# Miniprotein binders against tRNA-splicing endonuclease (endA): the designs that were tried, part 9

Target 1, 353 residues: tRNA-splicing endonuclease (endA), of Methanosarcina mazei (q8pzi1)
Amino acid sequence: MNLLKTQLKGDRVLAGKEAVAELYKTGYFGRPKDDGLELSLVEAAYLQSRGKLDIELEGKLLGFRAFFEQASLRQQNFELKYIVYKDLKERGYYVQPSAADFRVYPRGSHPGKSAAKIFVHVLSERQPLSVKLLQESVASAENVHKQFILAVVDEESDLTFYEIKSASPKGEMPEPFPAVKADATFLEDRVIAWDAEASGALYSRGFYGKMLDPERLQLSLVESLYLFSRGVIVVRDRKGKIFSFDEFVEKASEIEGSFLRKYSAYKALRDSGHVVKTGFKFGTHFRVYRKVESIEKIPHSEYLVNVIPEDYEFRLPVMSGAVRLANSVRKRMLFAVEKGEEVEYLDIGRVKM

## First folded at step 3 (miniprotein)

Design pd (from pa, 20 letters changed)
Fold by ESMFold2-Fast, scan of step 3:
Structure pd (fold): chain B 353 residues (1-353), chain A 113 residues (1-113)
Amino acid sequence: as target 1 above (353 residues)
Amino acid sequence: SPEAQKIEALALEIAYLAEKLARKAQELGDPELAERVERLAWRIAALLFKIQLALESGDTSLINKALDEIQKMAHELAQKATDLGNQELASRVTDLAHQIQDLMNEIHRALSG
């Protein structure tokens, strides 16, 4: 085979006119510039590993190890990016490196046939991931109609790919509130509604709480504040004093951490027409249903939801664990990002490339 | 913190072992055990966020409750693995339970000053 001569210059590898025909027109490696071809460091390393080119630095021929060491000095996270690039190439994808990360073409497509559809961001599993930066990156990808994928490299150089997208979930419940009013008492760490008719309607039509018996409904603190704020229930303490909104928030916040944050997300999901179940079934803050017709035939939930603060930093193993568990039960994993009265959603799923 | 990272690693390792046991139970025709093991793994994931938040807030009671819950789940998984004749999983889950208890004591000591 014809072994092309190339030169390492800065953060790129420069090849002559022959490389345009042998590498670009056949495999879409690099970018034609003037009479030659400009290769990224990951492309050059991959092609060198396959015996397609020689790389020189200041007149001196570099072996694979020497070039890899030079590339690592010239590009941050070169090793991680090379691992991801090589994996995608071995899977048969056409991949174009950019100044940040990669553009990937869908299977059966290439740069000469269509636009890239996938933007891949490469991370070490040990790197914390700011939710704010993640939302900005996802929005940037979505604005140009690309999928945003995280490629996470662990300590054993194993790869896991996650698709992340913004979400605006909308439920189909026609009436989230039964037209009833109930008296309720705050007891220890929960709220009990006492009126049999109202309790039955809240449970069977609104899908709130859990029936303790035919006359009594147990409500979570988040459900209770939601119903209280809409005038559906009146909540009293053990002495019969009615709670104000602020008094309820104060007491609930003493009992459970991040109460207001969870309440904001619960409220947003209910207001958008969902049935929302609280508690730790499936290990999340909420399980969310787009539509529930009757208590006797509750469908599978569409989403599992974890609520996080705006300044949250993902630890990638924690994110991976949550996504994997949701996927194992064929549900989507949503992270609800609390921004005061506003809630934004990230839909995170593991994907096979 | 280093302690928070160790808790995450151990909880994820228990979740991974739970998935292995659930697959084994499904293969042996015990879907009820598979469902139970999956549910335990999901609960471990939820406790990761609670432990992180509790460490940030200094709520030792919540941390102790979460670690106790994980340890109880680990013991249950070890027993189920033993019932299936999978001694390797039972031994590994039991070892993780001991590591969790050691970390609980260390965290409690650090937070109590």
Scores: ipSAE 0.000, ipTM 0.176, lowest interface PAE 16.4, mean pLDDT 78

Design pe (from pc with W12F F19L L23I L42F Y46W)
Fold by ESMFold2-Fast, scan of step 3:
Structure pe (fold): chain B 353 residues (1-353), chain A 113 residues (1-113)
Amino acid sequence: as target 1 above (353 residues)
Amino acid sequence: SPEAQKIERLAFRIAALALKLAIKAQELGDPELAERVEALAFEIAWLLEKIQRALESGDTSLINKALDEIQKMAHELAQKATDLGNQELASRVTDLAHQIQDLMNEIHRALSG
């Protein structure tokens, strides 16, 4: 009988020297310490469920339920961590507890053969996820050359895994501006450029806007401000008065929620050599193309982009919905985090462990 | 629920098929048609996910309007697929449109009985 006696102390379970041979050297459970083995609460619960050990507290034997209840009192989010740990173990991974919840070894590897390459962070789908804390966690993982995985547990205890990484997208478009100037008018909720030659060049060479007819180009408000700020278009009101930059921003902000935030992301993407188009009605702000050679041969967009403020808190069902749609067509979902003058990107994708 | 899982699988299939149709339209030199087909299929997939969430939350007020919109979009997708001149691909889109209608009928039956 391989049933080992262990003791619950604080947030750890302590086993004797025999556990080093039976659990650590065979399955890489726990950490050797002194003459014995120190197990995390999730490792102990898993091993107890497999009939590999008994757990005592102050001389009293704890059944699985009693130990699980004690562990829940001793460790924040123990239940969620146990669900994720058990799932990863059943998939055949070697998993070690860490300050970031778990570090995981790639398939076909184990402790001693190579370094752990995956950090897993566990949360409930009902927990808000701070973008600031998420960016810090991703940066910490990337600084040590590890993949960052978010493990989301829903109310049915179903698990979804997301890979999150920082992104610095770079397009391959030549200079974004055709060598033309256009006169344009701000009409209600849109901007119309009137000159046929300039409109044609903006559309066919710059991939801006939508042609309404051979002489008229409809521009979105963010496209209009971008072109106006570079002196490519002059925007007038219906009475012929030229808008200042500030007057344009004021009017556009009345029409379009979060206009300046969207403009910052649009500008950053265009300045980095991308073609940027209006997103689909299913909740993305932009579709982004690395390179477009002609209007007759527009490739599939590489990214769908959602622009969010730096103090944003993800509602995980909203995040998962956006990621799921992008992943289903093999597009990447980028979240553009607006930080005053700069924009940072998070690339979020669903992964199978 | 079983219905929610069927809706999710169908949404993924619509998105994947739309991508294949868009690629084919681009190969034929019609990027405007390709973009419209892709956009339309994404809109259908998004509405199906919205229905799935409404079923999971019990919000029936959203379901009827979204179902009407999906039926109209599915019909438009089938018509545009026929215009691509690829009979096998057009047939697959038509079959998918009928599967959407069949699933909508199942949802209506589940809600009424």
Scores: ipSAE 0.000, ipTM 0.286, lowest interface PAE 13.5, mean pLDDT 80

Design pf (from pd with L12F Y16W W42F F49L L53I)
Fold by ESMFold2-Fast, scan of step 3:
Structure pf (fold): chain B 353 residues (1-353), chain A 113 residues (1-113)
Amino acid sequence: as target 1 above (353 residues)
Amino acid sequence: SPEAQKIEALAFEIAWLAEKLARKAQELGDPELAERVERLAFRIAALLLKIQIALESGDTSLINKALDEIQKMAHELAQKATDLGNQELASRVTDLAHQIQDLMNEIHRALSG
């Protein structure tokens, strides 16, 4: 067939009636309008690269480079969107432009057979990503029962796809607190519980802390505040004075950055029936277990958890590194977003399209 | 293994010190330094985890490369702590670098001996 003649107008490429039959009815490109076809700039670039159409601007024929340059001036992040669009098309997907950048149809489906199931948002690896905007985008996708995929383009134009979901993790631990009382001392940067029987119960039944020896249990600051706030431990300074809740928070906050934020997340996870281990083993704030029955047979943790404020701006290389780390140990990466007294969770994982 | 337990302790110390350094850099009005310090700490922790997995799985082929990278990164972290002018954090990062070096020496002796 002969190449279709089209015209660049604003942020669209306009084609005649013949394009509806040749491009829309066969491949679902563009949108029919006024007996013709409107193509997005990424669709037009893709079709031009395949020799399917000619594009004119004010009577002048544009080659691929000239059109690409014009499209880049007319649409923010056009280059990145084109890279992602082309990749998805070459994988065999049907793809339509949307407010979230793209809507993608599931494998083996197309427009007219079923609804699109995936929203794809395109970002450069170098762009910061607002957690607030990310949560809004994820919620919008989930409200209409679609998956939210982040497509990250690096400086080599390589693509990595991430699925982002809201999470409401629930554990299966019946009681977060063993029925014990322990006396404890706040030391340099940690809390030590002294009673052998109570320490053993907190460790082996509650799965708190680390035994320094058979009679002494070392607790992290967030574990200590959690147990202290529930009356399970009494915390004293080195001279025997009992801490109040506020005094403990003040001292802990001097020692550990973002202490209250981490405590909010720790508390929420424990209150929802999880065993939560502190200690930054994988460079994350917590390791989270759905159920632990014995200290001698601790399963692999389900999640690695990082706590972030609601005004956090993701640096994509850091996010990517955290997700890769979790995947390397067969865990999911969970980001706990602190919103005052509430904690919301984002589950981020790498996916293959 | 005893080495795996030491790796876990070092990863904890790295994360804790990196957070303190990042907070100090932010207080001094240098968010770019804060970001670089956090990234360096995550990279060190990831390499220590790779060594732990290699030791637990009996695959020692990647240990030497990871050790060399960790040593360079630990030195950089210690210098950045010193540059911030916080003597307590600088001392703690220097101690961490020494502990990493000791662990590396132990692992090399185990492999060669």
Scores: ipSAE 0.000, ipTM 0.170, lowest interface PAE 16.4, mean pLDDT 78

Design pg (from pa with F12W L19F Y42E W46L L49F)
Fold by ESMFold2-Fast, scan of step 3:
Structure pg (fold): chain B 353 residues (1-353), chain A 113 residues (1-113)
Amino acid sequence: as target 1 above (353 residues)
Amino acid sequence: SPEAQKIRLLAWRIAELAFELAHKARQLGDPELAREVLKLAEEIALLLFEIQRALESGDTSLINKALDEIQKMAHELAQKATDLGNQELASRVTDLAHQIQDLMNEIHRALSG
């Protein structure tokens, strides 16, 4: 019979030298060691399910269920890792277990032809995901020129794959704002600019705010602070007193959560040559455009942007919902991670493996 | 479907407001309330995924039950926002609860006939 006999020992399954020829040289399963083959638990379970090997523990033959239960006791998140491994193998990928969970070779390649190009990290949709740890993982993959893929397993054992990468978005707008000056008033939860000519230029050339009528421009609080900090607008209270930067930040922070954090991201995006639209039309903080030539012909935005603190923990259903929403309107989901005065970006998109 | 897309958008907006409220609670020195608010937002998001699944299968009963539960949770979030003195967030969460009610009526009409 062509069934290979193997032995479960610790967190590995050990096979003889015939397995090197039948599994490693043909399919790159396992690692040759001591004239035999050392298989990970995930590889062994997959091969057992395909009828390629028998697994024994202390002389006792283990059926698939018995081995699966043993493997689950021997490796954290074995069940999730097996689901992902099986899916990738059935798609025709060559996959090697690693510290990142898996290293995957690009489609049409294998270990003998090229280096692995993909790191896959496996998570249950119920597990929180630290942004700090995620950024470290992405940076580690990018440092060795590999893609970082997150494989999320839901409670129905359905898989969704996400590519996560650092982004440095660069817009093509020639200037962040037109050379105008306007008086503006802070009213309740918004800022109104009163000068017709300056308001028109801010709206039609700068793509700021919303015209309430020909002489009045409504600006969001982040737009207002950006323009105020550059001397484009002077913001007064109802009694005519000019706001300082700190006074504006204090008042705006009372009105909207995470105001200063959102402002840091808004400023970075505008300074990098983008048009940035605010509001909850798609449930995100911003819609970001690489280039806008006319207010009458605004193109589709490149990104939907959510601003998060560096100590943020993703809830995967919320992340998945955001990415799915962006995809449904043909945009990418960008998370702006605020680090004091600096902003770093994570580009998260669903990928088809 | 258009209805599923609207539900996903509302879920994201509620979660975003809950995250903003949790941040504000931390700034006011109440990390326990922040954790409670985040938990409610997560439960709302999970229920909205259940609604999407039920909508795909045509189970009107499960959709209505889940929408009612989400609305109750949205009101709980508004109350916690009010307790923090953050009336702007409470108002916005209440507006989202009304939008959920309107969408629930729209879905019910579409599935009923």
Scores: ipSAE 0.000, ipTM 0.152, lowest interface PAE 20.8, mean pLDDT 80

Design ph (from pb with Y12E W16L L19F F42W L49F)
Fold by ESMFold2-Fast, scan of step 3:
Structure ph (fold): chain B 353 residues (1-353), chain A 113 residues (1-113)
Amino acid sequence: as target 1 above (353 residues)
Amino acid sequence: SPEAQKILKLAEEIALLAFRLARKAQELGDPELAEEVRLLAWEIAELLFEIQRALESGDTSLINKALDEIQKMAHELAQKATDLGNQELASRVTDLAHQIQDLMNEIHRALSG
């Protein structure tokens, strides 16, 4: 019944010395400053809603609605941040405002017991999310050894939490390629290799392509360029002329959208020891296997991979759909960010807080 | 469309029958066949997402590709069911595959006429 009196100033709510003892030392709310306590707008709203304090603006007492309206004018995305803050507090977490929206202490811990382990970034489902901004946020969290979580608020104020981390996937497939050379022909939208022994070796030992019959191997365009660049196949047009690398890229790019970008990711994954197959079944660019020992017993793929440019902007419903799909088939969703000749990976998964 | 929903339901039934066959193979002490059939069941289930996406896009090429894959998997499942002596399941899977093909032909006719 004895509520603390506080003052709304700028984007903060200021309380006296008594609040340090009653809110900070007991519940770790706010930040001690100038012998008083400085509360963020989300902390003040939460505490007001629980009858712990009164908030005044220029001598006038503000009810919850009036304060909420003032806070919304003073802080970008205040409504979204409040929804997330309230949810985390109701789950029993200790939460502190930060430059990345929130820092959160591990379940069962608090500021006096351990360091914060989680950075939470709050976003509306309708907001586009730059992959560059996302990578910078993830790197910032990882540099201080914290987990990065994206909290997405939908139109009904429902929350979904995603853990996002950088990844450096490493496969266990042996080099080398089979010690064979095959002549191949570029036909329509694919490449056909004609030598039975070489085709069999590429298929059964390298896990490339699809056998059309015992003598003919069908290769995708990305597989073909990869094998061609390694000197394993020689690709000719219908009239017998050998393709150069640039001529192949030009022709393939006319057939497949974003061919060179997909090829860069395919090459990076193969070079890191993976078997890479089409992700058509899952609506992704690739499905990726860490190790395949036999075509007779192909395991479940470990990763689904979507290749995106470095200037890509996520539409959160699309990202959510891709993550949900991977989770439903118990695979990890990787986004391969193409940066010229380099490829970087983001591992995105849904988490429960 | 009603035809799209029927295709999805029939494909789902094939995946469920594949899971049932995997359970039977495990019960009969053939864990290797059970694993192969479980993998096939998951591949069919995963293909449901691609069929749904293709139907939503209206791209007949993508729809045909997805349905070709499910027909191939249904045939493989029917053969494995026959190898286990489960002719009832083999016949049911074959029947469901034929129903999918019939619905595909209906969709093709609707798009062309």
Scores: ipSAE 0.000, ipTM 0.097, lowest interface PAE 22.0, mean pLDDT 79

Design u1 (from v1, 18 letters changed)
Fold by ESMFold2-Fast, scan of step 3:
Structure u1 (fold): chain B 353 residues (1-353), chain A 81 residues (1-81)
Amino acid sequence: as target 1 above (353 residues)
Amino acid sequence: SPEVEREIWRLAAKIFKLALRAQELGDPEAAEKVEALALEIAYLLEKLARTGDEELMKQAHELIDKLQTIVNELHSRAQEG
């Protein structure tokens, strides 16, 4: 038979000089080293499954099952990596091992012709994912103009690919602030603005709050603090005492969890020219609009936004659920990472390879 | 252990960052050598995750320091030319 004879050694499969011509020069499998070819366990398993080589361990020929079991003992997450590798190969990609797990070459190209365009990181659905480390990896890939993809394998061995990008969203809304300050009162869990002219302008041109009646505007706590901090409204308690910024934050924080974090994200999005609405109907903190022309003709929002702390660890089913929810309502899922005075964004979307 | 797994993930992210930084410096041959070393370190971290052998953690740190030195040298040469 014309099958290449190879040896399982540690976490590698070693082939002789003939494998360089038959596997590397033709399909870019493995890495030439010394007088032979060094294959990763994933590459060796794939090639064995296709009848391209035989694998021996200490003089004993291993069938596919026996090799797969050995590989699983020798490499963490071997089964998951094999599932991802096989899927990418069956889609027609050239794929090489990488520090991130895999690097993938452009369609119609190969390692000898161009650079890899995609880095694929393989995760079990059960693995926690640090947002800080994810942001660093995404930024590193973007600096070399490459895509960063998470390949998530669930307990039923279903594979889903997610593209992760940093984002710097910019809206197109002007800020329609009235010349006079409007009086408002802090009531239980919201703020009511009383001036009919200012309330109408804030609602119809700024798209803040919801009209309680033709003369009164209901504002959420984050909307209220934003408008108060800009001098657009003056907020009083039920006895007529004017709130300071710190007094407002203290009272609002007693009413809703993570108020300051949500406020920081709300402020950043408004300051970058967006219309921002609460996202509770879709299980997120905010719905975000790039441009709104008229209150009667509000378009679908661009993003659903969840605000998270910088030390957050994703549970992948939660991330997957959030992305699926956003897609089902024709929106993108944006995670706003709060870093004190700064807010950074991750845009996470499901992708087909 | 969960602590060792978290440290392995942190080190894996660091070597990925270093490999990509080498690609920014405009020397494809040097970048491929850096990627090869980063991949060897990744395999070492996988072995550490499976075995819990603390000696492998020391080896990983030594190789990561070597990788950092190589990338710093490439950066220095890119600035000079």
Scores: ipSAE 0.254, ipTM 0.709, lowest interface PAE 4.5, mean pLDDT 85

Design u2 (from v1, 15 letters changed)
Fold by ESMFold2-Fast, scan of step 3:
Parts: sequence; structure tokens; C-alpha cells
Structure u2 (fold): chain B 353 residues (1-353), chain A 81 residues (1-81)
Amino acid sequence: as target 1 above (353 residues)
Amino acid sequence: SPEVELEIFRLASKILKLAIRAQELGDPEAAEKVELLAFEIDWLLEKLARTGDEELMKQAHELIDKLQTIVNELHSRAQEG
């Protein structure tokens, strides 16, 4: 390819007629316009770094550093977008810069042959990410049958790609065991059920709680409220007074942050046929199983679940940590977005491009 | 604005879908005209993303409506042939 002369104007780099043949028709760079070619700033920077063009501003030739500095002044987050664009190009993708950052064509294809399959959104690891906007972006991509990918750039300019998709997990467990009834006491940060037969059934058939001994079952607060709401247990305080639903919620909320939100997600997962285990194992709110046959043969959980409010703002290092942890133990990471009575799920996984 | 950013993303997705549909209809001259208009709208949306100019959003909707009309006409002609 010959070295082409171009001009920086506004947020575009303008090239002559020769660039249409040399850049657009061969590599799908830029956009033909007025018998010439318009290049985005990231395309121009990439091509300049490859020795394919010269860029002038008001008659002055710009070296790569000078052009990069000008581009940074003309486009917000230019540096991040360039890092991602360059990485995708070096991987062999055809990439169209767009309002959503990038549209990416599958390997072995190009804009003239097939549709883009991937939408890539670029973020700094320091940028907060609204869950509401994320859900809307994912839904928009899914509506046109495209993958939605986040490209996260850290302080060392290292890239990590995450695929995000909506999820509607369905379990295969039967309904909770409603015929069992047990008396229970609220103690410290947990509930103890006292009936040996009922405790055994809840543990071995319902997969609730942890046996303290053959006679007594320890239940988490979300498990306890779920069983209480089903009429399976009656919960008393240390003085023998029976809790109402609202009284239980009030007391539990004093002990556990976001208790009612966690309960809503727990209830939704149990109602959809899953076994749900609580605790801080793996640093997540829940471990979720599609089907469990026996307490002695509990399989690996399919999902780790963190519950978040609909107005949540992700800190990307926290999101990355959660995804990395789930992957390290061979599970998928779900974020359960609580919306009053409804719960929606985002499945977030690290992906290699 | 986050709302403007999301709307831009949705419009970019719609433009891509319309351009793909035009390619599928098998009229190469018309498909090229649709592609050029789609390019124009896409660059306009990139400017909107950078500036937040509400007038550009109105212009983008108007051009997308024009693009949809062209694709609908192409579809109608393809159904007749």
C-alpha cells in the first residue's frame, strides 16, 4: 500500500480518491464521501502507526504523537477506544467504529460479506457502570441477535473482554416440602429448628440449612423467612413470642444489610425450582443448583449469584473479581437485579476474542 | 447523558439491521445506495455521541425514517419479482 496524504478536520481525517481504492475497497477502513474517504480518528491513528498515511493539520505534518494528542482533544475517551480498536484489528477482525463504540464482524468475514455479530462497548476500569443502562444495552443487542461485549481497559492498558447476556434460569426441583411443620427460635444471626423429623426432612429432601446435630437444623435468615412464609416453620424469639412476617423482616434487616432484597432473589430462585445455598463461601450471596438428588451427592453448583438493586452502579474491579472467582471454581456468575416482586438476571463471563 | 447514549446505541443497531436487510434483497445498485445512507447516519450518530446535540438526534431519526422507507420499497419490489 502506498503512503497517502490526509488532513485532520474536526473529528475526522479526510483522504483523497486514492484512499477509497487503497483503504476502503481492500480493508473496509473509513467511509466514501465526495469522491474521497472519511476516516474516524481511531482508524487514522491505526493506519498512521502502520505507515499507511501522513496526516496534516493546517498545512503542518503531524507525527504519531502529535496526531494522537490532537485526537485526544477532539474525541472523549479516544485513548481507550484506540487501545481496543488496535487490539481487535491485530486479532484479525474487521471493525466498524460506531456510536456504540464498535461493531465487529466474525473471523473470516467482512462488511461486504455478512452482518456484524458483536457490539463492543469500551470502558475504563475506573468508570462506574449503571446496571439499568447495561440491561437496556444487552436487551438491544439481543433483539437483533448480536453478542454484547464489554472491553475493560485497566491502568496498565491491559484489556479484558466480558460477554453479558440476560438469563432466565430454570431448575428441576419439586416444590418445597409444605407438609412438614417445625418450631424454631431466632438466635443471634440465624434460626434453629428443633423438631428432629422435620429438621431431617428439610435438610435431606429440601436441602435447607445445616444440621448442628441429629435433632437440630440451623437455617440462614433468608431460608427461615422463605420456610416461614410457606407455613413450614413457626419462628419465636428467645422469650417465646411468635414473629409476624413484617416483624421478622424488621429484625433480620437490622442484622443483614439488604436482607429483603436478598430474600426476594432467594424466593425467586427457589420458586423457579432451584436448590439455593446461602453463606459467604466464594464471596457471593448464593450458590445455585439446577437439581440435587441426594445430600450425600450434591453436584457442583451451576451458578454463583450476587443480588443487586436496580439502581446499582458496578465498580468494574468488583465485577471482574466476581467473574474471575466464578470461573476459577468452574461456575457461571449471575447478577440478580431486584425490581420489587420481580427479579431479572445478567450472566457475565470473561471471553477471549 | 446516559439516556442519549442508550438511544444512540439503539439507532446504530437499527441502521445495521436495515443495511443487512438491503443486502439480502439482492438488488446491488439499491443495496449500495442504502449502504451509503447508512454510513452517513452512522457518522452523524457518532457526532451526536460526542456533542450531545439534540438537533442531531432529530436529524438522525429523520434519516433513519428515510432509510426504512427505502428498504420497505426494496422489499416490496423483491416480492413482486
Scores: ipSAE 0.000, ipTM 0.221, lowest interface PAE 19.4, mean pLDDT 80

Design u3 (from v1, 20 letters changed)
Fold by ESMFold2-Fast, scan of step 3:
Structure u3 (fold): chain B 353 residues (1-353), chain A 81 residues (1-81)
Amino acid sequence: as target 1 above (353 residues)
Amino acid sequence: SPEVQREILRLANKIWKLAYRADELGDPEAAEKVETLAMEISLLLYKLAQTGDEELMKQAHELIDKLQTIVNELHSRAQEG
């Protein structure tokens, strides 16, 4: 059997009309153009590795190594894209090039039978990932009802897939208990509420803070500002002077550098009906519960939440570590992106293809 | 504003339907072209949601009309056989 002759030109590999019947009609490789077939460099490398075609450059036949080297010079991240493409093809998917790197068809389907369901974007573990660019990519995929999958290739050429979604989490908790009024004092790095009845209600019904003893409730600074802003507590300094909102923010910010950012996310989550617990039990800023019925029957939290600024750039090992941590405790990893007075959420999870 | 957010959602749904319709043809070139334009429009809608800039809404409508024309032409060619 004679192999299909093809020509490397620019960032494409060109084949004659025979290739349309042999590669496109049977396996949906390439795209028909001008009575021939145009293959991406990744498709051509894969097909060459399987003995389906010969590739020439300026009259010279290229072996696999020579072609791979040429492709690497002609396309940024070619090696990473080839690793991902090969993996998806070996899993039995139909895969086509796209603006986001790859478009993947659902199992039992192919081009012409149904629409592609997945966009795959390929990155090296060493590449920084802008949150703004990530949010734009996710929004673009969601607008065309496709999943956005990030394919991360590490130094060992091991491949991990992450599904990234925008999120608008909604809790099922009733509004905070508005009838409670508690007097509280800002002490060193914490707030203590003194009224036993009000403290008990905030703890047992609102799931705020931690009881210091049967009569006193210890509140985190973000919890305190939230309750203060809703008129539930009055916060005084050690001399009895009531804090203004700005005075509280100034003092809290001296203790916690990212205080306002964390507060914005805390407020948004509480306002959307969640119970939010502070502290680093799982190495994240918050643990978030969709519904809590009783202090005696606290379920497992649904989300671990890290708050990040809008100009944040992910280091992929840090992102991977956070997702792995959430998975290890059967929770979802949520990143709260602070945008001034607004908070947007990214839900990131590891997936098997 | 609620009106702008409602319009953004309507346009996002329209973009999805057009991209899906083009992808159903199984033509990789058509799908890639439509996908690229849909991504450009999605970026404009995302920026519009953040800024409220009315000029971005106008640009989004213009590109969606272009997208509709491309998808209609692709379907016409497919039916000509």
Scores: ipSAE 0.000, ipTM 0.409, lowest interface PAE 11.8, mean pLDDT 83

